# Designs tried in a protein design chat: VHH binders against Exosome complex exonuclease rrp6 (rrp6). Part 4

Target 1, 81 residues: Exosome complex exonuclease rrp6 (rrp6), of Schizosaccharomyces pombe (q10146r442to522)
Amino acid sequence: GREALMIYRALHDWRDSVARKEDESVRYVLPNRLLIAIAASKPVEAADVFSISKQLTPIARMYVEDIVKVVQEAEKLYNEQ

## First folded at step 26 (VHH; from cc1 with D30E K64E)

Design dd1
Fold by OpenDDE, fold request of step 27:
Structure dd1 (fold): chain B 81 residues (1-81), chain A 119 residues (1-119)
Amino acid sequence: as target 1 above (81 residues)
Amino acid sequence: EVKLVESGGGLVQPGGSLRLSCAASGFTFEDYAMGWYRQTPGKQRDLVADITSGGWTFYGDSVEGRFTISRDNTKNTVYLQMNSLKPEDTAVYYCAASYYFWDDDYDHWGQGTQVTVSS
């Protein structure tokens, strides 16, 4: 839906920024299908992300709380529209 | 030693069904995303379906609604239920395992099992 798409786009942009910041591939930051799953599931805490994938890359694990924040912020923006 | 052993392939008529199994060993199965890919000679391997360690599923466009991927962690096995099979589903089907679930880059691959759909 529209909300999931907004979350996806927010995560995608976030991923790009982190990739540049860390000088890592976007896949290493957050794989595409995992990104999609996160956008669809709308995690509210880190544990929800790990419930999608038990193993995250080291950098994804490092940024797991930021991932959740990006999702929550995107949801908030969606609800304000 | 890591092993992925596919089974369940064979010859089936159009509209028929097959259930593929992939028995995994040599690694902590429950931590891995598992996938099924298929390939015909001279062509690239294409995603059929994959499933995260948490049970989220993804499907190739051509098999959506007909195929179902599932896993049984107690048996270290991933399954592919294939219904409404079509001739274009004919291929060698490969089982794959990925620790970090990074898209089409899998850590381990099976030897494949032939699926032939023909009248």
Scores: ipSAE 0.847, ipTM 0.925, lowest interface PAE 0.5, mean pLDDT 96
Fold by ESMFold2, fold request of step 27:
Structure dd1 (fold): chain B 81 residues (1-81), chain A 119 residues (1-119)
Amino acid sequence: as target 1 above (81 residues)
Amino acid sequence: EVKLVESGGGLVQPGGSLRLSCAASGFTFEDYAMGWYRQTPGKQRDLVADITSGGWTFYGDSVEGRFTISRDNTKNTVYLQMNSLKPEDTAVYYCAASYYFWDDDYDHWGQGTQVTVSS
């Protein structure tokens, strides 16, 4: 759906920003296929992200709460259109 | 010692089915991502399907709708159900395991099992 695509784009932009900030590759911050799964699953808390994959990269784990927040903010924006 | 042992390969007619199994040992199976790749002579290994520790699945374009990956964490085994087989599916199929679910990198590989689809 359109909502999942909006979430995907928000996560994609967020990942790019973190990659630049941390001087890491975007795929090390969050692999593409995990990004896709997260956008589809719409986590509401960090535990939901770990339920997709128990092993997050060190940077993804460091930012797991941000990942949830990005999803929630994108959902809010979609619902307010 | 990490071990991945594939089984279930063989010769099958077009339109037939096979089920591959990969028995894993030497790591905490339920924490790892698992996958199936295939290779024909002279080519690189191609993704067939993989599955996260949480059960999320991804498929290569040529097999989606025909193949199903699954895992049984109680048996430390990943499966590939292959339906509607075509001659183009002929290849050596490899089991793979990785701690992180990378886009293009797996830590451990099995020995492979031959699948041959011909009339």
Scores: ipSAE 0.604, ipTM 0.823, lowest interface PAE 1.2, mean pLDDT 91
Fold by OpenDDE, look of step 26:
Formats: sequence, structure tokens, C-alpha cells
Structure dd1 (fold): chain B 81 residues (1-81), chain A 119 residues (1-119)
Amino acid sequence: as target 1 above (81 residues)
Amino acid sequence: EVKLVESGGGLVQPGGSLRLSCAASGFTFEDYAMGWYRQTPGKQRDLVADITSGGWTFYGDSVEGRFTISRDNTKNTVYLQMNSLKPEDTAVYYCAASYYFWDDDYDHWGQGTQVTVSS
């Protein structure tokens, strides 16, 4: 849906930013499939992200709270439209 | 030693069903994403389905709605239920495991099992 797409875009942009910041590949930050799964599942806490997948890289794990925040902020923006 | 052993392949008529199994050993199964790929001679290996450690599933476009991937962590096994099989589903099906669930890069692969759909 439209909401999931907004979340996806937000996560995608976030991922690119983190990749540049950390000088890492976008894949290492967050693989595409996991990005999609996170966008669709709409986690509300870090545990939800881990419940989606244990396959988080060290850098993804380090940013797990930020991932949740990005999702929440995207949801908020969607609801305000 | 990591092992992925596929089974359940064979010959089936169009419209038929098969259930593939992949028995895994040599690694912590529950921590890995598992997947099925297929390949025909001279062509690239294509995603059929994969599943995260948490059970989130993804499917190739051509098989969505017909195939179902699932996993049983108590048996260290991933399954592929294939329904409504078509001749174009004929291929060698490979089981794969990935720790970080790289998009198209798996850490381990099985030897493959032949699936032939023919009347």
C-alpha cells in the first residue's frame, strides 16, 4: 500500500545516508529484502525488527533504534496527509 | 561441515504438485535465512522463494500464488510446496542459506534436485 511505500522510501533514503556516513555498502547496512520486510511489517520497537530477521549486520543492529524511528516517522507523515 | 540436502524432486504432470525439502546441518539453522533457487542449463539461477529467520517470505514473480516456502526450525528443514506446476517450472532447484540475507548472495548451496514438469 501507499503507507508501506512511504516507509520503504524513508528507509531507503535513511539507508543511503547511513551507507555514506559509515562508508559501507547499502547492502551491508540493510539488504533490500529486509528493507522491504521492515517497511511492510511496520515494527514499533527493536524487538520487532529482530523478529522479522536475525540476519541483521552489526551496523544494522547498531542502528536498529534508528530504523524503528524512521518507520514511525514515515507512518506519522502518512497519517498527516 | 555445512550441508544442504535437497529432496522431493521428480517428474510430475502439468497441474501437479511437488514438495521439496532441504535438510540443513553444520550451522545454526534458526539464525539463517533460507531460500530456493532454480536454474536451467545455460540460463541464470533465479530466485524461487526465500524466507527470513523470522518467517517473512519472498517469492519470484513467476511462482507467487503457486509456491509456498516454509521452515521448521525443530527439524532444520526448509520446504517448498509447489502447486499448479507448469512445464516452465522445469529446472534444477537449489537450496540455499544466508546468514546476513544478502539479496542474491548466499553463503551455502545444496547440490540441487531436478524437477521436471511434462505431460
Scores: ipSAE 0.758, ipTM 0.898, lowest interface PAE 0.7, mean pLDDT 95
Fold by ESMFold2, look of step 26:
Structure dd1 (fold): chain B 81 residues (1-81), chain A 119 residues (1-119)
Amino acid sequence: as target 1 above (81 residues)
Amino acid sequence: EVKLVESGGGLVQPGGSLRLSCAASGFTFEDYAMGWYRQTPGKQRDLVADITSGGWTFYGDSVEGRFTISRDNTKNTVYLQMNSLKPEDTAVYYCAASYYFWDDDYDHWGQGTQVTVSS
């Protein structure tokens, strides 16, 4: 829906930022299809991300709490429009 | 020794159905992403479908709505149910496994099973 698309855009922008900061490919930070699944699942804690994929790359694992925060912030913004 | 063994391929008429199976061994199956790719002569392998360790599924545009990927962690097996088959689905189908869920590449590959859809 429109909410999932807004979350996707937020995660996409966040991923670009992390990729540049860490000098890694966006794919290594968070593959596209995993990003899509996260946007659709709307995790509220790190465990929800791991329930999609048990194995996150080291960078994705390092930032898993940030991923949850980005999702929650985007949801909050959507609900406040 | 990682081993992926596909089965269920064969000859079928257009509009028919086939179910492919891939028996996996040599790794902790439930931790891995699994996928099906296909290849026709002279072309690159194309994603057909894949499934995360948590059960999330993705499909290539040409097969969505017709094919269903599933996994049974108790049998270390991934399946591809193929319905409404078309001649364009004719290919060698490969089972694949990956520790991380990548967009376009997998760590381990089976030997493939031929699917032929002909009138």
Scores: ipSAE 0.565, ipTM 0.811, lowest interface PAE 1.4, mean pLDDT 91
Fold by OpenDDE, fold request of step 27:
Structure dd1 (fold): chain B 81 residues (1-81), chain A 119 residues (1-119)
Amino acid sequence: as target 1 above (81 residues)
Amino acid sequence: EVKLVESGGGLVQPGGSLRLSCAASGFTFEDYAMGWYRQTPGKQRDLVADITSGGWTFYGDSVEGRFTISRDNTKNTVYLQMNSLKPEDTAVYYCAASYYFWDDDYDHWGQGTQVTVSS
């Protein structure tokens, strides 16, 4: 739906920024299908992300709270429009 | 030693069904995403379905609604239920394992099993 798409876009943009910041590939930051799964599931805490994939890359694990925040902020923006 | 052993392939008529199994060993199965890919000679290997360690599933566009991927962690096995098979489903089907759920770069691959759909 529209909400999931907004979340996807937000995560995608976030991933790009982290990739540049950390000098890592976007795939290493967050694989595409995992990004899609996160956008669809709309995690509210880190445990929800790990429930999708038990093993996150080291950098994804390091940023797991930021991933959740990006999702929450995107949801908020969606609800405000 | 890591092993992925596919089984269940064969020859079926269009509209028929097959159930593929992939028995895994040599790694902590429950931590890995598992997937099925298929390939025909001269073409790239395409995603059929995969399942995260958490049980989220993804399907290739051409098989959505007809195929179902599942896993049994107690048996270290991933399955692919293939219904309503079509001739275009003919391919070698490969089982794959990915620790970090990489997009197309899996850590381990099986040797493949032939699936042939023909009248």
Scores: ipSAE 0.840, ipTM 0.922, lowest interface PAE 0.5, mean pLDDT 96
Fold by OpenDDE, fold request of step 27:
Structure dd1 (fold): chain B 81 residues (1-81), chain A 119 residues (1-119)
Amino acid sequence: as target 1 above (81 residues)
Amino acid sequence: EVKLVESGGGLVQPGGSLRLSCAASGFTFEDYAMGWYRQTPGKQRDLVADITSGGWTFYGDSVEGRFTISRDNTKNTVYLQMNSLKPEDTAVYYCAASYYFWDDDYDHWGQGTQVTVSS
């Protein structure tokens, strides 16, 4: 839906930023289909992300709390429209 | 030694059904995303379906609604239920495993099993 798309775009932009910051590939930061799953499931805590995929890349694990924050902020913006 | 062994392939008529199985060994199955890909001679290998270690599923556009991927961690097996089969589904089907769910870049692959849909 429209909300999931907004979350997806927010995560996509965040991923690009982290990739540049860490000098890593976007795939290593967060694979595409995992990003889609996160956008659809709308995790509220880190455990919810790990419930999608038990194994995250080292850099994704480092940023797991940020991933959740990005989702929550995107949801908030959607609801304020 | 890592091993992925596909089974269940064969010849079926259009509109028929087939269930593929992939038995895995040599790694911690429950931690891996599993997938099915297919390939015809001279063409690239395409995603049919995959499933994360958490059970989230993804499907190729051409098979959405007809195919279902599932996994049984107690049996270290991933399945592909194929319904309403079409001639264009004819291909070699490969099982794959990925630890970090690297999109189309899987860590391990099976030898493949032939699926032929023909009247």
Scores: ipSAE 0.847, ipTM 0.925, lowest interface PAE 0.5, mean pLDDT 96
Fold by ESMFold2, last read:
Structure dd1 (fold): chain B 81 residues (1-81), chain A 119 residues (1-119)
Amino acid sequence: as target 1 above (81 residues)
Amino acid sequence: EVKLVESGGGLVQPGGSLRLSCAASGFTFEDYAMGWYRQTPGKQRDLVADITSGGWTFYGDSVEGRFTISRDNTKNTVYLQMNSLKPEDTAVYYCAASYYFWDDDYDHWGQGTQVTVSS
């Protein structure tokens, strides 16, 4: 849906910023297909992210709570239109 | 040592079905992402389907709706149910395993099983 695409774009932009900050490739921060699954699942807590994949890369694990926040903020913006 | 053993390949008529299995050993199966790739002579390996440790699935465009990947963590086995087979599905099918769910790269590969779809 349109909501999942909006969440995807928010996560994509967030991933770019983390990749620059950490000097890592974007796909090491968060692989594309995990990004897609996260956008579709709409996690509300870190445990929801781990339910998709038990093994997150060190960077993704470090930022797992940011991932949840990005999803929640994108959902809030979607619901405000 | 990590070992992936595919089975279930063979010759089938167009429109038919096959079920591939991949028995895994040498790692904690439930923690790994698993996948199926295929390769025809002279071409690169293509993703057919894969499945995260949490059970999320992805499919190649040409097989979506016809193939189903699944896993059984109690048997350390991943499956590929292939329905409505077409001649273009003819290939060697490889089982793959990875600790992290990368986009298109896997750490370990099986030896492959031949699937031939022909009249």
Scores: ipSAE 0.612, ipTM 0.826, lowest interface PAE 1.1, mean pLDDT 92
Fold by ESMFold2, fold request of step 27:
Structure dd1 (fold): chain B 81 residues (1-81), chain A 119 residues (1-119)
Amino acid sequence: as target 1 above (81 residues)
Amino acid sequence: EVKLVESGGGLVQPGGSLRLSCAASGFTFEDYAMGWYRQTPGKQRDLVADITSGGWTFYGDSVEGRFTISRDNTKNTVYLQMNSLKPEDTAVYYCAASYYFWDDDYDHWGQGTQVTVSS
């Protein structure tokens, strides 16, 4: 839906920022299809991200709490309209 | 030694069904992403379906609604149920496994099983 698309776009922008900060490719931050699954699942805590895939790359694992925060912030923006 | 062994391929008539199995060994199966790809001679492998360690599934556009991927962690096996088969589904089908869920990059591949859809 529209909400999942907003979350996806927020995660996409966040991933670009982390890739630049860490000087890594976007795939090692968060592969596209995993990003799609996360946007659809709407995690509220890190455990929800691991329930999609037990094995996160070292960068994704390091930033897993940020991933949840980005999702929650995007949901809040969606609900304000 | 990682092993992926596909089975269940064969000749089937259009509109028929077929179930592929892939028995896996040499790694902790429940931690890995698993997938099915297919290839015709001279072409690149195409995604058919894959499934994360957590059970999330993705399908290629041409098979969505007709094929179902599933996994049984107690048997270290991934399955592909293929319904409403068409001649265009004719290909060698490969099982794949990966530690991380990449978009287009799997660590291990089986030898393949031929599926032929013809009357």
Scores: ipSAE 0.615, ipTM 0.827, lowest interface PAE 1.2, mean pLDDT 91
Fold by OpenDDE, last read:
Structure dd1 (fold): chain B 81 residues (1-81), chain A 119 residues (1-119)
Amino acid sequence: as target 1 above (81 residues)
Amino acid sequence: EVKLVESGGGLVQPGGSLRLSCAASGFTFEDYAMGWYRQTPGKQRDLVADITSGGWTFYGDSVEGRFTISRDNTKNTVYLQMNSLKPEDTAVYYCAASYYFWDDDYDHWGQGTQVTVSS
């Protein structure tokens, strides 16, 4: 839906930013399908992300709390529209 | 040694059903995302369906609503239930395993099983 799309966009932009910051590929930061799954599930804590995929890349694991924050902020913006 | 062994392929009529199995060994199955891909001669290998270690599923556009991917961690097996089969579903079907679930780049692949849909 529209909310998931908004979350997807936020995660996508975040991923690009982290990729540039860490000089890593976007795939290594957060794979595409995993990004989609996260946008759809709307995790509220790190454990929810690991419930989608038990194994995250080292950099995704490092940023797992940021991933959750991006999702929550996107949801908040959606609800304010 | 890592091994993925597909089974369940064969000849089926249009509209029929088939269930593929992929038996995995040599790695911690429950930690891996599993997938099914298919390929015809001269064409690229395309995603049919995959499932994360957490059970989230994804499907290729052409099989959505007809195919179902599932996994049984107690048996180290991933399944592909194929219903309402069409001639265009004819292909070699491969199972694959991915530790980090990074899109179409899987760590391990099976040898494939032939599925033929024909009247």
Scores: ipSAE 0.846, ipTM 0.925, lowest interface PAE 0.5, mean pLDDT 96

Design dd1
Fold by ESMFold2, last read:
Structure dd1 (fold): chain B 81 residues (1-81), chain A 119 residues (1-119)
Amino acid sequence: as target 1 above (81 residues)
Amino acid sequence: EVKLVESGGGLVQPGGSLRLSCAASGFTFEDYAMGWYRQTPGKQRDLVADITSGGWTFYGDSVEGRFTISRDNTKNTVYLQMNSLKPEDTAVYYCAASYYFWDDDYDHWGQGTQVTVSS
């Protein structure tokens, strides 16, 4: 839906920034399909992200709390519109 | 030693069904992402379907709605139910396993099983 697409965009932009910071490809930071699943699942805590995949990619694991925060902020913005 | 053993391939008429199985050993199955890829001569391997350790599924555009991937962690087995088969589904089908759920890179591959859809 529209909400999932807004969350997806927020995660996509966040991933770009982390990729530049870590000097890695965006897909190494967070694979596209995992990004899609996260946007659809709307995690509220890190455990929700791990429930999608027990073995998060190394950088995604490092930044899992950021991922949750990005999702929640995008969801809040969507609900305010 | 990691082993992935596919079974269930064969010859089937258009419109028919097949169920592929992949028995896995040598790793903690429930922690891994599992997938099915296929390849025809002269082409690269294409994603058919894969499934995360948490059960999230993804499908190639040409098979969505017709194929279903599933896993049984108690039997260390991933399945591909293939319905409404078409001649273009003819290929060698490979089971794949990966510790991390990468977009296009799997750590381990089976030897493949031939699926032929022809009248």
Scores: ipSAE 0.619, ipTM 0.832, lowest interface PAE 1.1, mean pLDDT 92
Fold by OpenDDE, last read:
Structure dd1 (fold): chain B 81 residues (1-81), chain A 119 residues (1-119)
Amino acid sequence: as target 1 above (81 residues)
Amino acid sequence: EVKLVESGGGLVQPGGSLRLSCAASGFTFEDYAMGWYRQTPGKQRDLVADITSGGWTFYGDSVEGRFTISRDNTKNTVYLQMNSLKPEDTAVYYCAASYYFWDDDYDHWGQGTQVTVSS
């Protein structure tokens, strides 16, 4: 739905930012399908992300809490519309 | 030694069903995303379906609603239930495993099994 799409866009932008910051590929930061799954599932904690994929790349693991924060912030913005 | 062994392929008529299995060994199966890809001669390999280690599924556009991917971690096996098969589903089907669930980049591949849909 619209909420998931908003979350997807937020994660996508975040991913690009992290990729530039870390000088890494976007897929190393967060693969596309995993990004989609996260946007759809709307994790509220790191464990929820790992419940989608048990193994995250080292950089994704490093940023797992930020991933959750991006999702939560996007949800908040959606609800404020 | 890592092994992915596909089975269940064969010849079926249009509208028929097949169930592919992929038996995995040599790695911690439960930690890997698993996928099915298919390829015809002279064409690129295309995603049919994949499933994360957590059970989230994704499907190619042409098979959505007809195919179902599933996994049994107790058997180290991933399945592809193919219903309402069409001639255009004819291809070699490959099983694949991905540790980090890379986009269309898998760590291990099976040798493939032929699926032929023809009247």
Scores: ipSAE 0.846, ipTM 0.924, lowest interface PAE 0.5, mean pLDDT 96
Fold by ESMFold2, last read:
Structure dd1 (fold): chain B 81 residues (1-81), chain A 119 residues (1-119)
Amino acid sequence: as target 1 above (81 residues)
Amino acid sequence: EVKLVESGGGLVQPGGSLRLSCAASGFTFEDYAMGWYRQTPGKQRDLVADITSGGWTFYGDSVEGRFTISRDNTKNTVYLQMNSLKPEDTAVYYCAASYYFWDDDYDHWGQGTQVTVSS
Protein backbone atom coordinates (compact mmCIF):
# COMPACT_ATOMS: atom_id res chain seq x y z
CA GLY B 1 0.00 0.00 0.00
CA ARG B 2 0.75 3.66 0.78
CA GLU B 3 3.30 2.78 3.48
CA ALA B 4 5.23 0.48 1.09
CA LEU B 5 5.26 3.24 -1.55
CA MET B 6 6.73 5.73 0.98
CA ILE B 7 9.40 3.20 1.96
CA TYR B 8 10.10 2.48 -1.71
CA ARG B 9 10.56 6.19 -2.43
CA ALA B 10 12.94 6.58 0.50
CA LEU B 11 15.01 3.57 -0.59
CA HIS B 12 15.01 4.82 -4.18
CA ASP B 13 16.39 8.21 -3.14
CA TRP B 14 18.91 6.60 -0.78
CA ARG B 15 20.09 4.29 -3.59
CA ASP B 16 20.64 7.27 -5.89
CA SER B 17 22.80 8.90 -3.22
CA VAL B 18 24.89 5.78 -2.66
CA ALA B 19 25.30 5.23 -6.40
CA ARG B 20 26.70 8.75 -6.79
CA LYS B 21 28.94 8.43 -3.72
CA GLU B 22 30.37 5.10 -4.89
CA ASP B 23 30.33 5.92 -8.63
CA GLU B 24 28.25 2.85 -9.43
CA SER B 25 25.03 2.25 -11.33
CA VAL B 26 21.89 2.07 -9.18
CA ARG B 27 21.24 -1.50 -10.33
CA TYR B 28 24.52 -2.68 -8.79
CA VAL B 29 23.73 -0.89 -5.52
CA LEU B 30 20.31 -2.47 -5.17
CA PRO B 31 18.28 -4.01 -8.04
CA ASN B 32 14.75 -2.62 -8.38
CA ARG B 33 12.95 -5.86 -7.58
CA LEU B 34 15.03 -6.43 -4.45
CA LEU B 35 14.29 -2.82 -3.42
CA ILE B 36 10.56 -3.55 -3.85
CA ALA B 37 10.79 -6.72 -1.76
CA ILE B 38 12.67 -4.88 1.01
CA ALA B 39 10.05 -2.12 1.09
CA ALA B 40 7.29 -4.72 1.42
CA SER B 41 9.04 -6.79 4.09
CA LYS B 42 9.91 -3.79 6.30
CA PRO B 43 13.10 -5.23 7.82
CA VAL B 44 14.04 -4.23 11.38
CA GLU B 45 17.55 -5.70 11.26
CA ALA B 46 20.12 -6.78 8.68
CA ALA B 47 19.14 -10.45 9.04
CA ASP B 48 15.70 -9.61 7.65
CA VAL B 49 17.28 -8.28 4.45
CA PHE B 50 19.36 -11.43 4.05
CA SER B 51 16.22 -13.54 4.52
CA ILE B 52 14.95 -12.13 1.22
CA SER B 53 18.22 -12.83 -0.63
CA LYS B 54 21.22 -14.50 0.95
CA GLN B 55 23.55 -12.95 -1.61
CA LEU B 56 23.75 -9.17 -1.60
CA THR B 57 26.18 -7.33 -3.87
CA PRO B 58 29.29 -6.09 -2.08
CA ILE B 59 27.92 -2.52 -1.99
CA ALA B 60 24.47 -3.58 -0.75
CA ARG B 61 26.12 -5.69 1.95
CA MET B 62 28.38 -2.79 2.95
CA TYR B 63 25.30 -0.58 3.42
CA VAL B 64 22.84 -3.16 4.76
CA GLU B 65 22.51 -1.35 8.11
CA ASP B 66 21.72 1.89 6.25
CA ILE B 67 19.04 0.08 4.27
CA VAL B 68 17.36 -0.99 7.51
CA LYS B 69 17.62 2.54 8.95
CA VAL B 70 16.09 4.09 5.81
CA VAL B 71 13.17 1.64 6.03
CA GLN B 72 12.64 2.33 9.73
CA GLU B 73 12.74 6.11 9.30
CA ALA B 74 10.27 6.00 6.41
CA GLU B 75 7.97 3.76 8.46
CA LYS B 76 8.16 6.22 11.36
CA LEU B 77 7.27 9.14 9.08
CA TYR B 78 4.31 7.20 7.68
CA ASN B 79 2.99 6.53 11.19
CA GLU B 80 3.31 10.22 12.08
CA GLN B 81 1.37 11.66 9.13
CA GLU A 1 30.30 -27.78 -13.32
CA VAL A 2 26.98 -25.99 -13.15
CA LYS A 3 24.17 -27.95 -14.80
CA LEU A 4 20.49 -27.09 -15.22
CA VAL A 5 18.19 -29.69 -16.81
CA GLU A 6 14.62 -28.79 -17.69
CA SER A 7 11.83 -31.31 -18.12
CA GLY A 8 8.05 -31.46 -18.35
CA GLY A 9 7.47 -29.67 -21.64
CA GLY A 10 5.15 -30.92 -24.35
CA LEU A 11 1.99 -30.35 -26.36
CA VAL A 12 -1.10 -29.15 -24.48
CA GLN A 13 -4.42 -27.77 -25.66
CA PRO A 14 -5.48 -24.22 -24.74
CA GLY A 15 -6.74 -24.02 -21.17
CA GLY A 16 -4.56 -26.91 -20.10
CA SER A 17 -1.80 -27.18 -17.55
CA LEU A 18 1.82 -28.28 -17.46
CA ARG A 19 4.41 -28.48 -14.71
CA LEU A 20 8.04 -27.83 -15.63
CA SER A 21 10.93 -29.00 -13.47
CA CYS A 22 14.57 -27.93 -13.46
CA ALA A 23 17.13 -30.15 -11.72
CA ALA A 24 20.21 -28.22 -10.65
CA SER A 25 23.72 -29.37 -9.75
CA GLY A 26 27.22 -27.96 -9.38
CA PHE A 27 26.41 -25.11 -6.99
CA THR A 28 24.86 -24.50 -3.56
CA PHE A 29 21.25 -24.42 -4.75
CA GLU A 30 19.76 -22.79 -1.64
CA ASP A 31 22.05 -19.75 -2.04
CA TYR A 32 21.00 -18.96 -5.62
CA ALA A 33 18.13 -17.15 -7.23
CA MET A 34 16.30 -19.32 -9.77
CA GLY A 35 14.18 -18.35 -12.72
CA TRP A 36 12.26 -19.38 -15.79
CA TYR A 37 12.56 -17.57 -19.11
CA ARG A 38 10.93 -18.25 -22.45
CA GLN A 39 11.89 -17.52 -26.01
CA THR A 40 10.09 -17.66 -29.35
CA PRO A 41 12.05 -17.76 -32.60
CA GLY A 42 13.55 -14.42 -33.55
CA LYS A 43 12.87 -12.78 -30.19
CA GLN A 44 14.80 -12.15 -27.00
CA ARG A 45 14.33 -14.32 -23.94
CA ASP A 46 11.57 -12.97 -21.68
CA LEU A 47 11.38 -13.39 -17.92
CA VAL A 48 8.46 -15.65 -16.97
CA ALA A 49 9.05 -15.97 -13.24
CA ASP A 50 11.84 -16.05 -10.70
CA ILE A 51 12.34 -16.73 -7.04
CA THR A 52 14.98 -15.42 -4.64
CA SER A 53 17.03 -17.65 -2.37
CA GLY A 54 14.65 -16.56 0.41
CA GLY A 55 11.52 -17.55 -1.52
CA TRP A 56 10.26 -14.19 -2.82
CA THR A 57 8.61 -14.57 -6.24
CA PHE A 58 8.17 -12.28 -9.23
CA TYR A 59 6.20 -12.81 -12.42
CA GLY A 60 5.97 -11.35 -15.88
CA ASP A 61 2.74 -9.42 -16.44
CA SER A 62 1.40 -11.87 -19.03
CA VAL A 63 1.63 -14.88 -16.70
CA GLU A 64 0.76 -13.42 -13.29
CA GLY A 65 -2.14 -15.30 -11.77
CA ARG A 66 -1.71 -18.29 -14.11
CA PHE A 67 1.83 -19.49 -13.39
CA THR A 68 3.44 -20.34 -10.05
CA ILE A 69 7.18 -20.72 -9.44
CA SER A 70 8.38 -22.74 -6.48
CA ARG A 71 11.58 -24.37 -5.26
CA ASP A 72 12.49 -27.45 -3.26
CA ASN A 73 15.92 -26.96 -1.72
CA THR A 74 16.03 -30.61 -0.55
CA LYS A 75 15.82 -31.78 -4.16
CA ASN A 76 17.79 -28.92 -5.79
CA THR A 77 14.82 -28.37 -8.06
CA VAL A 78 12.81 -25.37 -9.21
CA TYR A 79 9.31 -25.78 -10.67
CA LEU A 80 6.95 -23.82 -12.88
CA GLN A 81 3.27 -24.72 -12.60
CA MET A 82 1.54 -23.37 -15.72
CA ASN A 83 -2.25 -23.17 -15.67
CA SER A 84 -4.78 -21.73 -18.14
CA LEU A 85 -2.29 -22.07 -20.97
CA LYS A 86 -2.75 -19.97 -24.12
CA PRO A 87 -1.28 -20.29 -27.62
CA GLU A 88 0.85 -17.21 -26.83
CA ASP A 89 2.63 -19.23 -24.12
CA THR A 90 4.16 -21.43 -26.84
CA ALA A 91 7.92 -21.13 -26.48
CA VAL A 92 11.11 -22.82 -25.40
CA TYR A 93 11.31 -22.47 -21.61
CA TYR A 94 14.73 -22.10 -20.00
CA CYS A 95 15.75 -22.59 -16.40
CA ALA A 96 18.22 -20.03 -15.07
CA ALA A 97 20.31 -19.57 -11.94
CA SER A 98 22.16 -16.57 -10.53
CA TYR A 99 24.26 -15.90 -7.45
CA TYR A 100 22.88 -12.35 -7.15
CA PHE A 101 19.22 -11.46 -7.73
CA TRP A 102 19.45 -9.14 -10.75
CA ASP A 103 16.42 -7.55 -12.39
CA ASP A 104 16.89 -9.03 -15.87
CA ASP A 105 20.01 -11.19 -16.08
CA TYR A 106 21.14 -14.66 -15.00
CA ASP A 107 24.53 -16.41 -14.82
CA HIS A 108 23.64 -19.97 -15.87
CA TRP A 109 21.13 -21.41 -18.32
CA GLY A 110 19.65 -24.80 -19.16
CA GLN A 111 19.14 -26.23 -22.65
CA GLY A 112 15.41 -25.51 -22.65
CA THR A 113 12.21 -27.51 -22.95
CA GLN A 114 9.56 -26.89 -25.63
CA VAL A 115 6.04 -25.99 -24.57
CA THR A 116 3.46 -25.93 -27.37
CA VAL A 117 -0.12 -24.81 -26.73
CA SER A 118 -2.30 -25.71 -29.70
CA SER A 119 -5.57 -27.33 -30.61
Scores: ipSAE 0.623, ipTM 0.834, lowest interface PAE 1.2, mean pLDDT 92

